# Designs tried in a protein design chat: miniprotein binders against q56419. Part 22

Target 1, 326 residues: q56419
Amino acid sequence: MEGRTLEEVQEEVFKRHGVLVPKKELEDLAKALEEAGLLLTEKVEARLKEEEEKLKRERPMRLAGLSYPEGEREARAFLEAFRASYPGEGEEARVLLMPHLEPSRVPEVYGAALAALEKTPPPERIYLVGVAHRPLKEKAAALPVPFQTPFGPALPDLPALQALDALLPFELFNTPLAFREEHSLELPLFFLKGRFPEARVLPLLVARRSPELGEALKVVLRDFPGLLVLAVDLSHVGPRFGDTPLTRTLAEEARRRDLGFLERLAEGEPEAALAFLGANPTRIDGVEVVASLLPLLRERKGKVLAHRLDLEAPTLSAVGAGTLVL

## First folded at step 16 (miniprotein)

Design il16
Fold by OpenDDE base, fold request of step 19:
Structure il16 (fold): chain B 326 residues (1-326), chain A 108 residues (1-108)
Amino acid sequence: as target 1 above (326 residues)
Amino acid sequence: GDLIERLEELAEEVIRYLKEHGEEELAREIEEQIKDIIEALKSGDTESAIEIFTELAETIARLLHRLGAPEELMQKVAWLIYDVARRLGMSPRQIYDISKRFSRAIER
């Protein structure tokens, strides 16, 4: 009823339909709608609670059969095709920045990530740091459960996760429901699990810059060595993101910001990369992740392997994606 | 009450597995260590309880790993150890140390 009185609603119905509905009938309807709304809310809350309890055991696939194949054989063929889409050779990665965009939109960027992984010795564990597209209770969170993939479950490294939690000034194991549909972890994990089937995973999300996370991870990585993966997208421009339709000028600005960001990261200057973005007018997705991981990115030189600004034609919008090795 | 309950749960899971695999002597040793921790807690000697528990946690991790314990049990035990450590009021450094020792104990 958008804050209207019952009398105002009665008058509106009379004006529109020529029917005077008795006030009592409107009161009864309002009560019935309120009761129905309450019942719906209770059912939704009960369902969310059930989903949260399930997430204490495992994180099921959400994008299997949509973004990637559900079957293992088909999933392996998918990996091979994506690798084939990148004609270059990779480099050994200690830190890998890769996208979490829909894989079919930027196949060669994922192919570049696979090329880097081919040159990387199998890690004992993978620190997979994604972007929280839902609110978190804290600046960052982890989900310490198996993540389902077509290649079998990606198992958590519980000792390393617990060690990280111990060094953080906040509870790391917060907001499990934020992981339920978080594609920033699921999509990269498909490629990572396919390449490194035996690696344990630390699935992490960042909602807001946390310098504490970077400092804690720097300590943890010394005692619990592994591959650090930043699963981040780059610029988001066009009507879906509040801009005008994509133009040549807007696309050039997005590419300039994406490449300028990645190049400064490749030079081992993450603070310069953040400073280069300023107010981040093209909405680079990974800024809060990079800002959280500064201690791990400093003085590490690397190489940009791939970049793409992909047009979503139905919305005349575009998203940047890149692959960087450090 | 919650601390002792979680400690007893940890003991039960580990002792059951050890007995099922013919390690009755090791099971008795763990049971004795758990009793010692509980006694230390009852006497107000939290420092001794933390010390005994720290060594026991590492021992449990090594034993279960050596026996080829299933992943589900290893995860359950890791969580129970972590929960007990927090409930003992262990410092961040002490919890970190337990986690580090656990990880090393299960390295292949």
Scores: ipSAE 0.867, ipTM 0.949, lowest interface PAE 0.5, mean pLDDT 92
Fold by OpenDDE base, look of step 16:
Parts: C-alpha cells; sequence; structure tokens
Structure il16 (fold): chain B 326 residues (1-326), chain A 108 residues (1-108)
C-alpha cells in the first residue's frame, strides 16, 4: 500500500488473483492494517522503551542456547571443545584480534584465541572493541552495565569507562539499544569471560573510525592496564554481500586480503594494513575498528595464529575470520 | 535532580552502609565532609567544593572496598560520584583523576 490508491490495489489484486475485492472491504482492511500497524508501532515503541530501561541495569544473553550453551557446565565443555579444535599453542597477548562470527563456523579460529588466552596472564580488565552492526549516535559507544554470560555477569569497569568518556569529545554512553542484539560483543565475551572470570570489561562498539577513541584509549590503558580485544571479522564476499557466487578466484582474493591485512598488523604496521586494503572491495569488517585503534597497534609485533574463510553454502557466500596476537 | 540532591543521595548511600557495619565515626566524618561541600557550593566556592569532593570520592571508594561492599553498591556509588563530578563542572582532567583514584582505591 505504499503510495498506492485503493483502486490501484484493487486492480492489482484482481490482476493477480482474479478476485474483485469491494472497495469498502479494501478500505476496511487498509484501516485495520493501519490500526494494526499503528498498534504494532506503539507496541514496538513501548517494548523498545522497556528494553532500553532494562539495558540501564544489564545486558541479557541473546545467543545463549543458540550460538553457545546457556548452562555453565555445558558452556565449559564448549570452551574445551573449541580449544581442542586448534592443535597449536598460543602466545601471550597484549592485543588480541579475534572473530565475532558464529562460533560453529570457525571453531579453530576461536580455538586459537583460547590458546592465546591460555598464555596470557589474567588481566584486571578487558577492553572489548566490537563492530556496530546497528547505527550509533556517535562514532563509538559503550554500555556500562553487566553483560550476562553462562559464567556469570561480566562486570563493567566503571572507573575506566568514565575515564575514557572524560577524554572523548563526545558522550561515550550513547545508543544503548545498539548493544541489545550486538553479537560482535556477546560471542567474544563468552570466550573471554570463560577464561578470565574475574576480569572487568569495557564493552565498546565502533560504527565509524574514531581517531579520538584510539588516542583516548592510549592514555586510559596507561593508567588502567588491561587486555585489548578487537572483535572483528574479515572479508565478506558472495551474494549476501553483493558479489557473484563464491569462486576460486574470489576466495583467493578474499584470503589474500585477509592474510595481507593480518600480516601487516602482525608486523606492527596498521596504517600499511589499511592502505593494503584500499577501497576494501572484499569488505573486511574490522577496518573501522583498526582505523580507530591505530595508536595502540603501531609498532606492536605479533603473530597470526589462525585464519579461515568459511563458506556459507546456502548463499554461496563466505566470511573470513582470523586470530592475531600482538 | 540538582547537584545538591545527587550529593545528598551519595551521602545517604554511603552513610547508611557505614552505620550498618558499625562504622559510626567514619559515617560522621563523611557527613561532615558532605556538609562542607554543600557549604562551599552555597557560598559560591566551587573550587573548594571540587577539592573536598575529590578527596572524599577516593575515601568513599577505599572504605567501601575495604568493608567488602556489594558490587551493586559500588556501581551505584561510582555513578553518583561521576554524576556529581560532572555537575560540579569538573574538567575532563579532574574527572579523569577522580576515576583513576577510584580505580586504585578498589584494587585488590
Amino acid sequence: as target 1 above (326 residues)
Amino acid sequence: GDLIERLEELAEEVIRYLKEHGEEELAREIEEQIKDIIEALKSGDTESAIEIFTELAETIARLLHRLGAPEELMQKVAWLIYDVARRLGMSPRQIYDISKRFSRAIER
């Protein structure tokens, strides 16, 4: 009904279904749909308001029982299985780049992250920087509330979050609803909380590159030391993302870009990593995060522990995932 | 609420907890400091208010941590301190300093 007259709708229904619906019945239906739409809109708005109020207190699990087990015992077994999927040893991380893709798609990549975390002394706090898949009011945001996990709540580091907010030219505590369903934080947090149950968390989202965030975090990290985690995916190629179906050539290009990006980060050259991507034709997810955190990534040498380009067969599309320690 | 209301809320939360744990003298000291801040504010001496509040915030954090205050109270107090600091018109550096001191006061 978007911009169509009742007569046009009547004619369309007649053309498609061979039924002439009386104009009055269409009017009644349109009114009912409008009323239902309005009611749905009001209901949706009321629900969103309620959800926003709840997000002032806690962020509930959304993917428990779907992407990971809800029960603690089962969740621990899940962690062990993922760790076992990576045959290598990890390295100590000061910065960890890990995926936020559905864990079952890239188990060995998450396993590599767990391997790195095994070699990492328990941090006092974790700066968890995810990708905003929803619009933010500002370039970046934080949600300063407990995040629920099967291992108990991941508690925020309020002093560190407040210190960060103080150094930013914008309000950090914006767009709480963007965190409600954001998997880029929830999925990595499962693994992080499971490994470091006592660590406080700074859940951060980046929507657009914010050099201010990187500069502010550089100061904050000096006084509030912790593990920096970049929860980012890599290339997104195929029909879901506007490309042709995955071919050998497209997959090779995606892998080349993913690995070329990660390797340059591992060399401590984040600007070179960004430059290597150019216009980012394979749509590496983590570009805005890396661009925001340049001051924290410069001159840090590390190692690529894992990479996978995972095929989503139903859509003939693929997503890249990697684990990098610095 | 206004600045004074938020400061009084902070005082109430802290003083109540201290009294419940038998720290009557500390509760009195906190109450006195809050009164001094309010007096400074009423007199227009915002600088003195900020100075007293800065030290008080750290003291509160340390005391509550030492007494094993529940996480919910610690979070509430952290937000109240932050809100008061902002309402006082504290500079980014001053707010940062309070946050840093708070963090150190609650380190294990």
Scores: ipSAE 0.876, ipTM 0.952, lowest interface PAE 0.4, mean pLDDT 92
Fold by ESMFold2, fold request of step 19:
Structure il16 (fold): chain B 326 residues (1-326), chain A 108 residues (1-108)
Amino acid sequence: as target 1 above (326 residues)
Amino acid sequence: GDLIERLEELAEEVIRYLKEHGEEELAREIEEQIKDIIEALKSGDTESAIEIFTELAETIARLLHRLGAPEELMQKVAWLIYDVARRLGMSPRQIYDISKRFSRAIER
């Protein structure tokens, strides 16, 4: 017991349980507990180091068998079922905004993304920009390794990633452990790799808005053309996110914020889209990505293909998801 | 120092692959260019070392791509080139240019 003498512990044990434990036994126990705590810390640190070294070579699937099928044949059928969930037509995308929410919750929103990809010429590379759910050492990060999918590995575009790193005022290749469980890359990548199996990927995360990332990407995209994907969710409302239980009024506000944000982006007005959100009272998580990528979004007009505010009855909460083509 | 060791590692990987594919003359040419870079560095002529290295990096990418080098080797070589460029003290624009040249040399 930290903060007590062994005599005090001995006395408390006697008072509470009627047993007088010799001082030597208490000393041995205290030492063993300290050693056990140190050994646990050493084991956790060794495990994290092992995972970090593994992530420097590849990023394995974490959600196969949970969010999408592990087998390639089943994964292809899954892809087609999601396309069928959106019966409409897509449009060619130079920039695609799509969700990273659990696919089964918003099937037609992912289906709309697939419809857009059908109209999009196969790119040589995909700039996949997700939202960091764990802290990064810098405002943004990349993991320049193959990401495993049921359709085979999504290979990194190393020259494009290295060109991007060279232009940034911070080390782009940072915080590999933040990618270990990052679904904002893995879930969209399943759909993207399934439609563009030959495309290489720049897997990027944004933790905090980075204007320098957007300026550097504008330069890189000119010399390394490809598809820019913003893998972001929209409003997060209700008790799970710090609000009172979801009401009709809160849900209507979340939907209004989601659609107003997407529509202003579709008009090529990303600054107006951010200003429309104000203090972001419904917690749209795409804000930091959009704020980083302003130079790539300005004056680029497009269309909102789909939106859903998905209700979580057990938590009295909701999350918004959308598909936007620019 | 460490820069020269990295240059020699890059050379070893590339030359080994070229020799395995019967490209003895190209292997000798790569070895000669590496020696020229090292000699320029030992003479304090970093500008010449950077010029030679920039052309060599593009040449290596083109040769390995033409010979169908496996993805593992291509990625290892891309990292070695990037690491050498940084250790040479190349500017952000110079490093960006090498990366662009590499990408053009291996385009599908």
Scores: ipSAE 0.832, ipTM 0.942, lowest interface PAE 0.7, mean pLDDT 92
Fold by ESMFold2, fold request of step 19:
Structure il16 (fold): chain B 326 residues (1-326), chain A 108 residues (1-108)
Amino acid sequence: as target 1 above (326 residues)
Amino acid sequence: GDLIERLEELAEEVIRYLKEHGEEELAREIEEQIKDIIEALKSGDTESAIEIFTELAETIARLLHRLGAPEELMQKVAWLIYDVARRLGMSPRQIYDISKRFSRAIER
């Protein structure tokens, strides 16, 4: 009915079906549809308000039973299986880059992250920086509440979060609904909480490049030391991502971009890593996070522990994931 | 107004816990400092209110931590302190400092 009058609809119904529907009946139907749309909108708004209020108290698991087990015993076995998928040894991390891709797709990449955590003294807090997959009201956001995990709640470091908020030119505690389904925090957090059950967390999202966030975090990390985690994926190529069908050439380019990016980060050259990507033709997911956190990445040398460009056979697409220790 | 309401809420939470744990003298000291802050605000002496509040916030964090206050109370108190600091019109550096003092007071 969009773009047509009720008279036009009446005429078309008569032309196609041989039935003349009185104009009043069409008017009543249009009114009913409009009222039904208003009632649906009213219900959606009420539900979103309810969800927002719940998120101001806690963030429940959304992926238990889907991406990882819900029960603690099974979850610990899951962690150990992932560690076993990476036969190498890790290194102590002051900064850890790890994926947020579905764990079963890149088991050795998550295993490499676990290997790094084994070599890392338990931190008092973890700065977990993910990628916002929903719009934020600001360039970045935090949700200062417990995040539920199979290992118990990951408690927020409220003083550190409040210190960070105080230094930013925008309200850090914004857009709680954006966290509702945000897997870039939930999936890495499962692994982090499993290894550091006593650590508090700063759950942060970046939507757009924020130099202010990086400068503020550099100050906060001096007074509130902890582990910085960049929870990002790498290349996204193929039709699922608005690209041409995956070819051998495109996959080779994605691997080259992923590894070149990671290698430059490992040399302590985050600006060079970003420059290497140019227009980011393979859509590396971590660009906004890295660009925001430049002050924390400069001159920190480290190692790339693992990388995989993982094929999504049903969509003829691929996603890259890596583990980097700085 | 709303600032005084937040101050009174902070006081209520802290004093209740102190009294429940036999710390009547400390509860009276906290109550007195809250009243001093409110009096300073009513007289227009915001600078004194901020000074007293800054010391009070650190003291509250240290006392509740020493007494083993449950996580829910510590989180609520951290929020109330932050809300009061902002409503007092404290600068970003002053608010950062309170948050840092709170964190140091509850370490280990």
Scores: ipSAE 0.842, ipTM 0.944, lowest interface PAE 0.6, mean pLDDT 92

Design il16
Fold by ESMFold2, look of step 17:
Structure il16 (fold): chain B 326 residues (1-326), chain A 108 residues (1-108)
Amino acid sequence: as target 1 above (326 residues)
Amino acid sequence: GDLIERLEELAEEVIRYLKEHGEEELAREIEEQIKDIIEALKSGDTESAIEIFTELAETIARLLHRLGAPEELMQKVAWLIYDVARRLGMSPRQIYDISKRFSRAIER
């Protein structure tokens, strides 16, 4: 049972506590503590393997009842409310940049994405590219399983995913555990699945820029046409992110960096957008995604539909979110 | 070896479904094509094995889709085809082509 060996060693040490502890007894204690650490490691590894095996079948909702309603009817009303938060008109998107920030924080930014989707013919598939918040074994990953949503399962486009994997110099189907809590896929997917319930999905994560991913996706998208979605946030500023307390000057810089980045993407100049950021002093999220996808973003002009730099009052920090159609 | 086992697993899944849906002749045709692939492999004719397998993969996708196969089976078959293609030592472009053919076959 749990701790059997550890307790035995602990009792041996206590038996010697009132007398000078022999060198042998100290060595025995150290050995028992090392064994206990090994057993904890094995138990954690077994638990993680169990979770990994479950993720090989499906990816369940993690944010239902927290970020969006669990029930389908309520979820559709939720979408309608978000669309109403954006009074403007959308444009057809071949590429959509949208946030993964908590939806209630930037309702009109998600509303703008919905407005764009209203103008977009239902795609056969959606290339959903998020930002890995947990380490990946490779520069990018996919999880080729159904992702549960209030609108039913978002089914993977397995042939397209396999075609993509075949073209990459690394195994695309890696690191299932990184998807377990990955909100950068789940939150945008709620809106995408609600609008395009029949579309299949390629759920992709980028941890580090991969030129190979962009080149492979350019080939795959020609034979497997669909909607490309960059599910990324923008500036991250303030103490939560390692800065001094948020000031008006820092907030203004973050907003200018966000908009300058988005506008350069809208001009079809993704290299210029990345160069504009330099060392990325406001930590615009998604630079690794954009850097990976350059072949798909070059010379594709479009429009910035919405932007907000949203304040996190408790942390005196802010996060930027935007909607861009190309 | 392991390649033969994966080919036989693919055949078993497809043939079982075809027989359950009254397609006995198509099931025999699939079994014959699997046999042809295995014989080509035994004779060292990997090029023929790849050619037959490529056509077989597309045929399987078309048949299962036409018969309304459940998504669970379609996914399992897509994985078996992918795994066999890699074990055959097919090039990235050859594997890409099979995936494209599979996708086209289930769009109908």
Scores: ipSAE 0.828, ipTM 0.939, lowest interface PAE 0.7, mean pLDDT 90
Fold by OpenDDE base, fold request of step 19:
Structure il16 (fold): chain B 326 residues (1-326), chain A 108 residues (1-108)
Amino acid sequence: as target 1 above (326 residues)
Amino acid sequence: GDLIERLEELAEEVIRYLKEHGEEELAREIEEQIKDIIEALKSGDTESAIEIFTELAETIARLLHRLGAPEELMQKVAWLIYDVARRLGMSPRQIYDISKRFSRAIER
């Protein structure tokens, strides 16, 4: 990589992927990349192939012991503490919008999601729609394998996934490596599996708006009923995202955009919610997910249970998170 | 070649499980249905093959569920059924129907 320091690459990888690659591994990778002329070394290719083969069987935990406890007992205590952080009562959800941000940053928002889940009858299946932070081959993808959690594996609903694939004009089961470290599924799934241990899961990622996905899911949900979960964050503002340091004005704009988006969704007007954002100047993460699920969100009225714009002090940046029930 | 191999793999997995659980008659019935599908395919009667396979897929799902087959086997069978359905050139509607029938067959 002509001209970028390993630190800049580390920062870029961290910015892009949320993973702090150890400098030594980056050095080894950089040496390998320098030696390989930026081509994936045979070793990297072999490792990626091995990881892809493993993902045919299961998706292991990546954030256990980091974002949430690995042990079941500790994980249950974690859930209880997060629920306790939200003083309100929940409402029954047919659709749940919840964050995928690091749980420790917005505990009460996750607590609100748990409160909603307490009022929700146990679903047979959960349609968990996250945001692809890595490129997908198609607009959307699914990984039809067990996802490991501290509460045991979240088992896929293969018939429902296959039914969905059949209705899509593209191969749904694409880009398995995009799921390997995707936190937008793993973090919400911890809370969902902890609350509904017997529910099957459809782990879905959206990279780009897919109207076809929403139309197909509308049909599938008729025959395969379940809870729809949108695992999305809201505004991303500040230097990490290309803005100036957070100011009162910037924070107020981020909150305005977040709440304006959520309230329009709560009124059953998802098109109005998208239109309200326009060019999305505060970079609401969930836009492509909502745009893909319009048929499922129309005319559904609900309530915003929680919202937070969380400051990341070291970068003077902030991320919005919310919990909405429909 | 690939279609027949995947169909035979499905048959082997199901028949093995049934025999291990004392369901020899059901295993024979499934074996006969698989043979009928293969014969239909060899004769170029893809429509008959799809019809027999559609009913067989539901039957397999129901039987394995009733017998309390382990999750690993259920997942393997679900994938094999899906793969065979695709290789048969089933329409999206036909694949959707198989998936729906499978889901209903394994409802608790």
Scores: ipSAE 0.868, ipTM 0.949, lowest interface PAE 0.5, mean pLDDT 92
Fold by OpenDDE base, fold request of step 19:
Structure il16 (fold): chain B 326 residues (1-326), chain A 108 residues (1-108)
Amino acid sequence: as target 1 above (326 residues)
Amino acid sequence: GDLIERLEELAEEVIRYLKEHGEEELAREIEEQIKDIIEALKSGDTESAIEIFTELAETIARLLHRLGAPEELMQKVAWLIYDVARRLGMSPRQIYDISKRFSRAIER
């Protein structure tokens, strides 16, 4: 009923049903709907407040039993199957770029990440930088609480997180509700925790490019060494993202952009990688993350281990995923 | 008022744990240090308060780590230390230093 007068509603009801509803009854109904709407809003707000209070203690699994197994035994078998899906060998990572897409869509890409992790000495801490798919109050945020996984909780590195916050011009510990359902952290964390059960985690989200984050992290990483993980997807093309259905031409362009981006990162040229994308017409997901971490990516040479553009057939859309080691 | 309350909360958590583990002397020492910080704050000597607190924070981290304090307590204490540091008006460098010292104190 947004934008219609009570008189217009009365007329429409009369036309459709042959009943003239008195204006007073319509007013009472409108009031009741408004009151119901207010009550719903209050309930939603109360629920959100409750969820926010819970997030002060832990971040529960949201995708257990959906994207990955909830049980530890099954979760280990899941990891092994994903590792088996990538026939190659990994390389030692100081920086790992990996996807956060639904694992079943790109198993070999996650398998490549696992292969890299097999060659990586266990880090004391993991800087896990994901993409904020929900608005943040600041350009970036952290949630300094345990993240639940089938392998036990991924514990935060509070001293390192606090050190990072101290160097940032904004409050790092903002927007806890943005983490509640953020899959860009949860999905990669499953694989990371499974491989490195004792590693502490710094769960970070980037909504907008923050050069300050990269500069601060460069300082923090000196005193708090660890593995840097960029949990990012690549191109998003097709109707779900505002394009025409996937065609050979569109897929080739998406792959070209994905690979061109990853290859330039592998060459240690993150600025060139960003420049190569231009206006980012294929909507590479990880752009803001990479743009925030430039100081950490410069002059680091590495290797692209895997890439896939995965078709979502029901929507004729596709998402790119890649694994890069630096 | 809020600073003192957070400092007292930190003291209570640490002192409780120490007493529960038979470290009554250490608990008294921590209590004395907290009192000294509060007195410095009341006198307007924020610099002395920050200095004492900085050393105390590291000491607390080291003690709790050596005693095998549970993760939940370590997290709570780390957060309280950080919150007190911010409320003291410590500079970013000073806060960073406390965090660095804390991390080193709990390294295995």
Scores: ipSAE 0.866, ipTM 0.949, lowest interface PAE 0.5, mean pLDDT 92
Fold by ESMFold2, fold request of step 19:
Structure il16 (fold): chain B 326 residues (1-326), chain A 108 residues (1-108)
Amino acid sequence: as target 1 above (326 residues)
Amino acid sequence: GDLIERLEELAEEVIRYLKEHGEEELAREIEEQIKDIIEALKSGDTESAIEIFTELAETIARLLHRLGAPEELMQKVAWLIYDVARRLGMSPRQIYDISKRFSRAIER
């Protein structure tokens, strides 16, 4: 009935089928469709409110049996297999950059992260900073609840989260539904919880760069020391991401951008790393995270342990992933 | 009203646990400190209420940690303390400091 009156619909039905449908019957149909749409909207809204209330108590696993095993024994074997995919030794990390890409696509990159964690003293807490894939009400958010894993719940560090919230000019505990399916926290957390089962977690998402977040985190980390984890992917190129099909030239550019970005971070020059990307033509994931965390990355030198630009053959696209210790 | 409700909820949770573990004298001491905070608020002495509450929050964290309180209780208490601190109108610095004191109290 878009752009048509009921009389016009009535006339068309009569012309096509020889039946005059009374205007009242058409009015009743339109009312019934409107009422059904309103009831569906109310039902969806009620379910979302219910999901939101559940998320205020805990965040369940969403990727168990899909991206990693559901059972603890299989999950530990999974960790060992991933560690074995990286031939080499890691280095102690105070800051770890690791991917959130599907683990089976970049096993040696996650393996490098595990190698770094082997050299890292167990922290009291982990500042896990992911990329919001759903809109946030604010520039950043946290969900201060247990995140379920095959290794048991990853408990929040509530005092540290509350200290952080107190320093921010916005409510940190916002947008719980954005965490519901957020893989940028869940996938790295599986590996982190498996290696540091006693560590508490600050599960953080960045939607838009926040200098305020970085300055507040610098203060909080001084009084609540722990491991800072940037859970980010690198270049996204090819048709799935709005480009023409992947060519050798595009892949070489993506690899160069990924490595140039990581190397400048490893030199303690995060502003130079961002400047190197310019308009970010290969869409390196996590630039908003790095831009938020500048005070925590400056003058912190380290090493790139692994990198892979992973081909998605069916889509002729690619995604970059890396492991950096600082 | 709402502030006093949060204070009483905090007191109820802590006192219940202390009594369940035979700590009747500590439960009485917590109850007295809550009464002191409420009295300071009734007299309009918000600064005294904040000072007493800050010391009480740290004491609660230390006592519950020493007694091996379950995680569920520790998290509920941390939230109640945070809610009360905000309703008292504590500054960002004061709230940060109380969170730091809480964290220090449960480290060991």
Scores: ipSAE 0.845, ipTM 0.945, lowest interface PAE 0.6, mean pLDDT 91

